# VH-VL binders against q8kdm7, part 11

Target 1, 259 residues: q8kdm7
Amino acid sequence: EVNYQALVDADVKAFQGFFRKEFPDVKLEDFGNGVYALDEDARKQWKEMEEFPPYELDVEAGKALFNKPFANGKSLASCFPNGGAVRGMYPYFDEKRKEVVTLEMAINECRVANGEKPYAWEKGDIARVSAYIASISRGQKVDVKVKSKAAYDAYMKGKKFFYAKRGQLNMSCSGCHMEYAGRHLRAEIISPALGHTTHFPVFRSKWGEIGTLHRRYAGCSNNIGAKPFAPQSEEYRDLEFFQTVMSNGLKYNGPASRK
Key: E = the ipSAE of ESMFold2; O = the ipSAE of OpenDDE; V2 = 0.75 times the mean of E and O plus 0.25 times the DockQ between their complexes.

## First folded at step 6 (VH-VL)

Design u22 (framework fv_teclistamab; at its last look DockQ between E and O 0.01; V2 from the best seeds 0.00; counts 0 for: pae E 15.5 > 2, placed apart)
Fold by ESMFold2-Fast, scan of step 6:
Structure u22 (fold): chain C 259 residues (1-259), chain A 122 residues (1-122), chain B 108 residues (1-108)
Amino acid sequence: as target 1 above (259 residues)
Amino acid sequence: QLQLQESGPGLVKPSETLSLTCTVSGGSISSRWYYWGWIRQPPGKGLEWIGSIYYSGSTYYNPSLKSRVTISVDTSKNQFSLKLSSVTAADTAVYYCARTPYYRSSGFFDYWGQGTLVTVSS
Amino acid sequence: SYVLTQPPSVSVAPGQTARITCGGNNIGSKSVHWYQQPPGQAPVVVVYYDSDRPSGIPERFSGSNSGNTATLTISRVEAGDEAVYYCQVWDSSSKHYVFGGGTKLTVL
């Protein structure tokens, strides 16, 4: 009888313990703010940006899309409980389907089930709808369960991806976002891995627009000289699942602005 | 309107590399909504998936064929291609290219080419 | 490797109901897709995601999936339905699209 949740809870404690040791002055919940938890000057600029956030219009457009009638008279609001305040429910391992389900997958499945075309995965309308749902879900607890062997297998695939060295630069997610967290690179500070998934989707100044977590995964892959996987591929969904589990106990705080 | 068309040699010698190209017309291979795949069918037998590719170059291969298969995309020509190395008589089959809609994690093949017979013989 | 089992053949009279089964360990936890392959032609999807029907496919085609068996049901069978039918799933543990062996539907 293997208790998979107990094995995962031990991993979470060790992962979060690494960041508490490296950054003893940073509160656990603040890691969701990424580099802004680590650097006072960046934090001051970010707080000013969040008073007049660049994603505000994306949230409003997302709300309009969420309530826009499909040809059949239903809408995205028909597919999501609690008026759309469902960010805390995703990602999850679906025991019946034996796969990790993301918020973006659920959005497109709702559209297709009602006779509508799916949104493109990385940006645009899918990011706007995700931003709206994240906005009304702020403060929901991260509490991702890993109870079954099938869920644990998906979790372990994501864990293996996170720690594996890839690409021409022979880099891993853990190498960059654990060992090098807080270091300066080309006038930027490398973000800690803890809390990475809790603030998406993000408006990045570099993109000039709002984008999803899997768009960021592809960009990070390109930056290390690795071929990116498709957004919503099993690899990236399992990676999101693992990273979100590592943030158990933090709160969802998206959408967010980033540089 | 969307058309997938297989092309390549219909005869390959044992130990050589089988090379096929699928030309996509009436739609873009650089679409975020689709994977593109290869499926084969030996004469009188069932369907066997070979592999699939996304326009970014990301691939999935049948584990039994993985050591011999390479699938690639040429977005400038709106094509994707299959190379199967070290062929034997067991690789004689009709080869289909097909499209997979990508809005759910598990996919189906919604549009198929007409198929091309490749015979492996000396 | 994950295996899908189909009966090799099913025979029905015109107007009757044909049921084609697809057996797989815990297949109810997977999404099942069904293809029709007429003689000498490429396959065409007739049912996807267990029970959904593509545009242009008659409502006579339906599907179900639970436990260890998925079923394609063809009501009021017509001579034009004669074909080989394949079920298909994605097996996430092996990252593999698995097809059943095919069932030849004969309308007599």
Scores: ipSAE 0.101, ipTM 0.661, lowest interface PAE 5.8, mean pLDDT 86
Fold by OpenDDE, look of step 7:
Structure u22 (fold): chain C 259 residues (1-259), chain A 122 residues (1-122), chain B 108 residues (1-108)
Amino acid sequence: as target 1 above (259 residues)
Amino acid sequence: QLQLQESGPGLVKPSETLSLTCTVSGGSISSRWYYWGWIRQPPGKGLEWIGSIYYSGSTYYNPSLKSRVTISVDTSKNQFSLKLSSVTAADTAVYYCARTPYYRSSGFFDYWGQGTLVTVSS
Amino acid sequence: SYVLTQPPSVSVAPGQTARITCGGNNIGSKSVHWYQQPPGQAPVVVVYYDSDRPSGIPERFSGSNSGNTATLTISRVEAGDEAVYYCQVWDSSSKHYVFGGGTKLTVL
């Protein structure tokens, strides 16, 4: 019988090895800080900003939302164990549903199950709740498992997406975030792909607000002239699944501020 | 309680366009939680998915019908519609509108209309 | 295109157990849903996500899915169970909702 976990572990080793080779002075655990791990000046500025992080109010709002009673008297807190510190539990492959389940998906599923309207997927209250959960989950180790054939297939779909060239610019995720990692594209340093999923949701200065990983995916698609997929589409969930697996061993450090 | 109801002409001539509307009641079509789809069933035959639409207008179509199918949504009327062009006798079927939960990618059709028979005949 | 294969018909006596199969390449890696369609009526979900049962559907209805075969099992079959049953999946590769050909269950 095929050991799918072993196959994935080998991929993780190779993937992380690539970045360790490209950036020998960067510790593995620092890749979760994105470009701030690569540029000292940017890091210093980031650290100053982190004294009063722009997402602080969103985390507070998220906490309130997390504990806000539904019409039936329950709350989001009733759906999650460990006081809501569950960032490390997501994403995971649901063997019953045969699909990847993300944190944001679980949040809205909880709401819907309790008779509430689901949040929008890219920004707003979903990002605030996600930010709160991320904040109380800081330090948890990324440890996504891929054990079954079905899970492996989802993983491979995410992998395929990550390396596939798309859009008018004919670019892949890897084309930028591996091949051009650490390089300047116009005025922006391209972040390495390793650690991409550890720090979401993020407050981006460009957005002027906090947003989810899938919002960022959509933005990247637009940047290369490709039509974005819907948030929480199978495509983006599989991509998140793959990228998170590639970051196994890193620590969650969301929410975060980014440019 | 959510209800779906198909409406449109029961008879269409060959080469013309089949047009149906599904009216949704007891729930909003502008929900971020659901897709809205069309399925047909020729007399004495099985089910065939035609296409689905999201409230934003995003669509998925059966590849075999894609060139002839247009699905649209009217949020103001809480309706979505099907247009099938260049019909032939092979398009004679009972047409169902149905709902699919969006939150699950491997979804199913949880609510169905009663179906409406459309006959293609000269 | 992804194809689901069902036997065209299954016959059982009242009180017996009916098993309806749905074959597909690596179908065990997909979520299979089952519909019951009585004559002249719209389909109704009786099993979803391989083995889950909607509220209101009797416990006599159960499902399993592994390898290349999904199975709908109807125990203690009643006359009212006579219908055509369809399996259905979402094929992510072709982005297509795929139905089986349907199985007519006859209660003898």
Scores: ipSAE 0.018, ipTM 0.533, lowest interface PAE 8.1, mean pLDDT 93
Fold by ESMFold2, look of step 7:
Structure u22 (fold): chain C 259 residues (1-259), chain A 122 residues (1-122), chain B 108 residues (1-108)
Amino acid sequence: as target 1 above (259 residues)
Amino acid sequence: QLQLQESGPGLVKPSETLSLTCTVSGGSISSRWYYWGWIRQPPGKGLEWIGSIYYSGSTYYNPSLKSRVTISVDTSKNQFSLKLSSVTAADTAVYYCARTPYYRSSGFFDYWGQGTLVTVSS
Amino acid sequence: SYVLTQPPSVSVAPGQTARITCGGNNIGSKSVHWYQQPPGQAPVVVVYYDSDRPSGIPERFSGSNSGNTATLTISRVEAGDEAVYYCQVWDSSSKHYVFGGGTKLTVL
């Protein structure tokens, strides 16, 4: 009998071991802070900015949306336990559906199940609701389970995606965010892949607004000359699943601000 | 030590355009972290937001005033400006410039100018 | 559009507690900010996001927000607290800042 969790745990150990070797002075939990864990000047500026974070009003708007009554009298609060402090429950592999479920997917499924129009993906109100849920979930452990053959198959699809070279520039997530982590690409320091998913959604200064992880995936695809997949596609959900498993043991710390 | 200072004419005739400038000192208007706004207060009355601008030129206006309002920024002079067209006596107010954190483009105003009275008369 | 309602005035003796209310439909689902405006001066924020204080604002200023009412509470009121106090929210439906009418705090 195959112990899928043990296979995945070995991958996690190797993946995190790579980053511990590359960045021996960075505490494991600090990888959730991206380049702010690597660059002293960026960290100083970030700490000053966190007095009035750019996402703070998006969190307020998300709180309002989370509690806003649907036409049927229910709200998003009706669908989520623990008062909405549920960031740590997502993503997960649903054994009945045989697919990965993300937080954003669950938000829109709640709306549709209650007769409401789904939010547009990637940005806007879905990112604001996600930001609120993240803000009240800070400190929850990343502990994504891969217990079944079907869950392992989804994990392996995400893993293959992460290491596959794509686009006109023939680049992979791993090439940039593992091998070149901490190096400069144009004016940007390339962040380590470890901890990427713990802090979403993010307010990026380049966007001028809050946005989801899958918006960032699409942006990275465009930058290397690859056609992005659809938001919440199987490809991007499995990638999120893989990346989040690789961060097992860290804590969720979203929402965040980024360049 | 951030300071905001309003300047412009104190008297404007009906149907003309009210024009004010806010000069920012002790800080830069070219900040990624702030919007710059105009708020007014009729004598003895409450506060009304007019609009805000980001240093890139992007603007956000009060819907009730939008058709008459233009806000602009001059980053080389560290200034931003208000133009309010077709004024009436209802536009008589103390006009404040103020700062809003960028991430709170719709939020609260943490620094204010001293205010300048503009009277619409004659 | 969204309306915030404040009492026009509140009078309190020195050393006592002043409570200034800000009423609005479902205001508990919004973040409320509070400004102090002393006579002849510009407003200064004293509470934001319902209950947070900027650096330099004394602990005796506090805020709460639930249901249809937000409240600014000033404990151990001093003569220097005499001012007009405004509440303010962002109204997402009309996309603008809304201020209350102001409450004049008189320290007797």
Scores: ipSAE 0.006, ipTM 0.398, lowest interface PAE 15.5, mean pLDDT 88
ESMFold2 (binder alone), look of step 7: mean pLDDT 93; pTM 0.947

Design u23 (framework fv_teclistamab)
Fold by ESMFold2-Fast, scan of step 6:
Structure u23 (fold): chain C 259 residues (1-259), chain A 121 residues (1-121), chain B 108 residues (1-108)
Amino acid sequence: as target 1 above (259 residues)
Amino acid sequence: QLQLQESGPGLVKPSETLSLTCTVSGGSISSRSYYWGWIRQPPGKGLEWIGSIYYSGSTYYNPSLKSRVTISVDTSKNQFSLKLSSVTAADTAVYYCARTPYYRSSFFDYWGQGTLVTVSS
Amino acid sequence: SYVLTQPPSVSVAPGQTARITCGGNNIGSKSVHWYQQPPGQAPVVVVYYDSDRPSGIPERFSGSNSGNTATLTISRVEAGDEAVYYCQVWDSSSKHYVFGGGTKLTVL
């Protein structure tokens, strides 16, 4: 039968090879730094900002929420192994449910399973818990497996989304974040797609607060004149799955500051 | 060394357009890492941001001034300019041009000396 | 729109510590920058990103930012520190740079 992991590994090599060719002076692992991997002045300023990061209070609040007892005496810490250092385990394809599970999805599933209300998506408490988990998981290797046909089907849906042109401006994720990587679009420098998922959640200067990857997906959809999908929709979870697979071999380095 | 210098008429009549230019020397306005902005200060009052521009021509304006303000850039002259239309006595202020090193959460790291613009008949 | 609140004035004796506050709803989640404006001069940044100092600014200038209050602290105050001090943040929802009203530091 088909060796799906070999097909995916070939895609990863080609995807990463594209960025090695376009940006030969950038180390593979540094692509997780986004635009700061490409621009020396921006990187210098970003490193200065990271010495006193604006997300520090969000990490502290996230730690408090992670350990806060539920009404039943359990907490988010009860649902996650290794004291919550689990960023490297997400996203994954759940073979029983036949769907991609994200960290944010797992956080809310833990809450609901223990009689608590789910957090609202995109920002606020869910982003703070995600930031805490990311902070204690910093340096974990991205190593997402795609072994079954069902997992490969989800991967291919995410790949199709990434390469498809959408919206009034007829643009794709690949058009922006591969072909136009490092170029100016309006007031911003476009980040390379490689490493896109490894640094979330992010404190974006534009947002003035910490936000999740799916909040960024919605913002990008709006920017090209496309209707955004709901956060944690199948479309966005499959997209996250595909993009994270493309970063296999890089290390998670979140939360992070971005403009 | 980087220097910013404001220039333009110091007296503008009510209902006319206030027009100022900032000349950048010792550095290039065509830089990926910086925005260029205008801040004003009425006599005896605090600082108010007017707007900022990237060398590509992309702008952000103070919502309270957006209908009256236009900022433009001339990369060949290493300059950027402010036009504020339909001025009144309330627009009398010292006008500063300044640079910001980060896109939106940035501080203003270099300032011009400021130029007083008086709106009177 | 987002508002930053500063006391209009603070008075200290030479050699003492001055504390200038900047109040804002959940300001601890924003990056706060501080400017010194001596009489008749352009502002100069003295603290940025809550607590960092530009090259050339003395160590006696420091900052903090948590909850609803950011603070600029000036230790061992000198007569030359007399100026109006402004705090500043970026407000993402209204898309503009917000300045506090300014605090006049008097060294008596």
Scores: ipSAE 0.000, ipTM 0.394, lowest interface PAE 18.4, mean pLDDT 84

Design u24 (framework fv_teclistamab)
Fold by ESMFold2-Fast, scan of step 6:
Structure u24 (fold): chain C 259 residues (1-259), chain A 123 residues (1-123), chain B 108 residues (1-108)
Amino acid sequence: as target 1 above (259 residues)
Amino acid sequence: QLQLQESGPGLVKPSETLSLTCTVSGGSISSRSYYWGWIRQPPGKGLEWIGSIYYSGSTYYNPSLKSRVTISVDTSKNQFSLKLSSVTAADTAVYYCARTPGYYRSSGFFDYWGQGTLVTVSS
Amino acid sequence: SYVLTQPPSVSVAPGQTARITCGGNNIGSKSVHWYQQPPGQAPVVVVYYDSDRPSGIPERFSGSNSGNTATLTISRVEAGDEAVYYCQVWDSSSKHYVFGGGTKLTVL
C-alpha cells in the first residue's frame, strides 16, 4: 500500500535539485567527477592523468584474480554474470537477508562460499577485483531500487548517517558535501556529495595505491575526529546504499584517479 | 553428518565460572562459511543467545552478558568453548552449542544444534 | 531491548492448519527464522529467512513476514508436530539474536 519507491524518487529529485540550483552550469552527469566538475583547470589535469591512468595495472591484476581458479576449480567468474560486468547491480538490498549487499561483500562471499580466504577490505586484491569489474561496467546507469519497507528502512538509516553531525569537529557528510560543496578547505575544493559513490575504487595520489569507498569513509571519519566504523559494517553499507540511490540516473565511471 | 556435542560440569557453585566445551565432528570448525554459537534455556523459559565465534577468534556477545562471557576456539581439536563468570541461580539453564551458516551472519539462523547440557548453579 | 511476542499455546486437530504468530515492532524489516523444539529435544530449524525451508522439512511448513507480524503456518498437522515453536531475528541496533517466548503446539 505504501509506495516506497515514489517516496525515494521524490527525495532523489530534491537532492539532485539542490545541486542543480547551486551549480547551474554543471551537467548532472558531471557531478560523478567530483571537484573536477567544478574546476576547469583541475579537470584538464585529471583528464591528462586518465589518458595514462595509474590504476591500469590494478585493473589487469584484477582481471587475472577474477579468472584465477579456486581450489575447487571454480572462480570469481562463476559467481558474477555477464563476464563480470555487474557494477550496476551493486549495492542492492537483499530482501531475503534484509541487508545491503555491496560489490566487495559479494566478492568475498563468493570466495568464502568456495572455500577460499576472504580478501582484506580496504585495498589490495579486493580493490583490484573491484577495479576490474568497474572498468568493464563503465557507463552502466545507476538505478538502485527501494521497493520494500525493509529496503526503505536501510535507506533511511543511511540518510540519517549522511545528515548526522559527528566527531570532535561536529561535522556531517551533508555539512561538508552539500553546504560547503565547492568551497576551499586549505588548498582543496570540497567535492559535491552527488556522484560520490559512482567512481570507486579510486587511485588517490595521497594513498599511492588503489582503495575502496569504505576506506574513504574511514578516512573522512578520521579527518573530522570521529572513530570510523569497520569496512562493510551495516552503517557504511547503508550509507553507500543511500548515497548511490541519490545518484540514480548518473552513470558508473570507475575506477578513477583522484588527488 | 555434522554433529555438535556439549560437555562440562552439570553443577557449578555460585560466584564460580561456568565452563563448557562443544566438540564438532563430521565438519571442520576452521571453515570460513560458519560461525559457532552458544544458546541457553532456563527451566520453563525461552531461548537466549549468549554469543558466537568465527574460527579466527572473532567474537560477538549478547550485550546483557558481555562482561561475564568469553568464547574461544581450538581449531586443532575442532572445539569451541564457553566461560561464563560470576554465576548465580539465574544462570541455571540447558546450554546448547549451534552453528550459523554464512560469512556475514548478522541475519543468520542456527542450522545445527547440540543435544544441550543442563547446568545447575547451586551450593 | 527488542522483544518478540508469541502466543503461549495453540491447539489444533489432526489434519487442520496451525498458525503461530510472532509479533515485533517493524518485524517485516527483519529476517525471521523458526525453530521446532520437541519435548526433551534440541531445537531444529524448520523455516528460515521468512519463508525458506531446509532440506528434509516437509512442505506443510511455511512462513510469512510483513509489518509487525511474522507467521509460521503448519498445514495438515500431524501428532508428531507437537512441540514448542520459537521465532528468532537479528536485531541490528543492539547487535544480538532475539528469540520469541515460544508457542506450544498441541495436536488434539
Scores: ipSAE 0.053, ipTM 0.647, lowest interface PAE 6.9, mean pLDDT 85

Design u25 (framework fv_teclistamab)
Fold by ESMFold2-Fast, scan of step 6:
Structure u25 (fold): chain C 259 residues (1-259), chain A 122 residues (1-122), chain B 108 residues (1-108)
Amino acid sequence: as target 1 above (259 residues)
Amino acid sequence: QLQLQESGPGLVKPSETLSLTCTVSGGSISSRSYYWGWIRQPPGKGLEWIGSIYYSGSTYYNPSLKSRVTISVDTSKNQFSLKLSSVTAADTAVYYCARTPYYRSSGFFDYWGQGTLVTVSS
Amino acid sequence: SYVLTQPPSVSVAPGQTARITCGGNNIGSKSVHWYQQPPGQAPVVVVYYDSDRPSGIPERFSGSNSGNTATLTISRVEAGDEAVYYCQVWDSSSDHRVFGGGTKLTVL
């Protein structure tokens, strides 16, 4: 019998080891801060921004939505235990459904199961609910297990996506967020892949609003000349699953402000 | 080969400002890969970090010294400097300059100067 | 106000193993660096990021870090290892680079 968790643990050690060697000044837990872990000037500006974070109203709106009664008298709070402090449960591989379940997918499935329309995937109310859940879950450990062959297959699909070159510019997630991590692209600094999923959803100054991880995946795809996949597609859910596994041992620290 | 060399007066009077300069040779101070710092050691005592600077002028200071310390960088001379105001006998120490690799002052000191003794006395 | 605690001194016979501890609340979540300071000399880094060694430092120097204790281990101790050893971490909550009080290693 193959011990899939041991294979995954070896990958995690190698992936995190890459970043420890490339950025020996950065503590493992700080990679969740992305560019702000790598650049002192950007980090000072970011700390000032976080004293009056632009996502505060989104968190409050998300709390209201989380507790708002559905037509049947239930609410999103009925679907999520511990008052909604469940960020650490997602994403996970659902053994019965044979698919990766993300937090946003679970939110919309709760709505649909109770007779409500699903939220749009990338921004707005789904990002606000996700922001609320993330805010009350800060500090929960990333500990995503990959025990079965089916879960390992999903993990490997995400891994293949992450390392595959695609689009008109022939670029990969690993090319940008490992090889070029910390490099300057004009006034921008490229974020490290380690910790990439732990701080979502994010208020990006460029967006002028809060948005989800899969919105960022689509934006990155467009930037390299590749057609984006649909939000919550198998491709993006498997990618999120792989990247979150790579962050095992870090802590969830969302929502966050970003450029 | 990288070398760091401290320079400045070995004797400073109480209430005055202690001023030291670190000259970097064999490497450039104008690098995004390094922070440059000051550490001191009173005679017979342990190491105490004073502060660190990035070539852009951005600084981190020891919270206990922040009100008295200023670190500055002069990229044209490949130097960085320490000013510590309102000195007392407690500031008597060997002062070291040192380099920290990569983006933050959170890493280790990989190269150290030889140290310079500064005595605070009338 | 994060604090690192080291024993003031450790004694060991030549050829034996010396262990120098560095105590700190949840220090296993931080990266620990170790410096050797021979008498009258500037410090040199001997172990960084818990367990890595710089070029030129022999493999008999090793480190570990878990829970509330980090440890510098020096195997096959030589007379030339006599020095004061300091541990150091970065405390992100206060933006402070914290040193331990130092441990004097005596080889007798």
Scores: ipSAE 0.000, ipTM 0.399, lowest interface PAE 18.6, mean pLDDT 84

Design u3 (framework fv_teclistamab)
Fold by ESMFold2-Fast, scan of step 6:
Structure u3 (fold): chain C 259 residues (1-259), chain A 122 residues (1-122), chain B 108 residues (1-108)
Amino acid sequence: as target 1 above (259 residues)
Amino acid sequence: QLQLQESGPGLVKPSETLSLTCTVSGGSISSRSYYWGWIRQPPGKGLEWIGSIYYSGSTYYNPSLKSRVTISVDTSKNQFSLKLSSVTAADTAVYYCARTPYYDSSGFFDYWGQGTLVTVSS
Amino acid sequence: SYVLTQPPSVSVAPGQTARITCGGNNIGSKSVHWYQQPPGQAPVVVVYYDSDRPSGIPERFSGSNSGNTATLTISRVEAGDEAVYYCQVWDSSSKHYVFGGGTKLTVL
């Protein structure tokens, strides 16, 4: 009856077209590099660092955790096919549960289903496991589908969040990461929204450690004077779902170093 | 665990070259994640950045000192060194070596040596 | 050339709040880092990227940065906080690490 995927595909074309028009010299796939797609000197330094990245130990620790036996003899490897090369499967809308499932949510659900304690959100071991999965999945195509009415409803909730003005500064994700993309906020260049979710988890010098996308969402909320939502809340999962759909056709390229 | 230690002559004659070495222990100077720098402080005055080096040999120098400064790195000894030519009494200062993260050059100095006083006097 | 301006000195009584300013043209567009230098010792970073604290630095230390002024705030000041405090930025146009002149905090 209603072709929800066609409605979403039209949104993707318009969203990506905005960035293609504003930054005509940037290749579509390079938007996943964030500010490094826009600034030549920063990109040169970033590529040099990526030859021996600060998150390398986190990836190795994540691999060890991924294969570490649970008390029941299983491991995270039991829950994720293809040796853990599954970044391209997340996030997705679970039709039975009627909710968006993120990679981090799936990691903790695997642990709990096997009698283990869930990892704390945002940083630490959950970020390390996410970094390992992202590392071995590098280059997988972003292809998030929105075919059902329920999936479309979640997508629209994320879209509403992205465009809504919030906090003491009365700012939206779209205001910052579309209208002001490429401008300076303090010593920080505002990253384009296209490709925002493809490079997580990230090692940020400010954090001194690797962190998840939802940790970044909370930080951005604080920066505009808004109270952050809990990590893996419905609000942030729907936001991640919407933003990742907008990157359909790009490739996953995480983990990554960021300022 | 990471430690930086300055060494070199504490007295240099006017017109000569000031030479100092920083020895890094508990971490590798060959890391792609860090620049290594020199900062000085004349007695009773503020901090002044001299320059920084990447393990590949790439350097950034304070424009005010560029004509007189050379910073070099010796990865086999885990050291980097400062040479400041044609010194005058104005170069009398405590000299610090320090590390900074290499993300976009707009970082901070996270580890410092304890500093070494160099006096320029005849 | 880019210049950071700090007051030479600030005096506070124990338990009070000290505010140390760092002035610079459009400094709100730059990331400001703060260093504490106790007498006779090397500097230690106490606040970085405007408002974040390194591990081991008490929550009494905080920072802000907007417009033309960055501020280091030290709440519930203790005698051990007596030191010279320096602000620092990277000036990308000249590729230069710029330090402020330093502010001597005296706890009377």
Scores: ipSAE 0.000, ipTM 0.407, lowest interface PAE 17.2, mean pLDDT 83

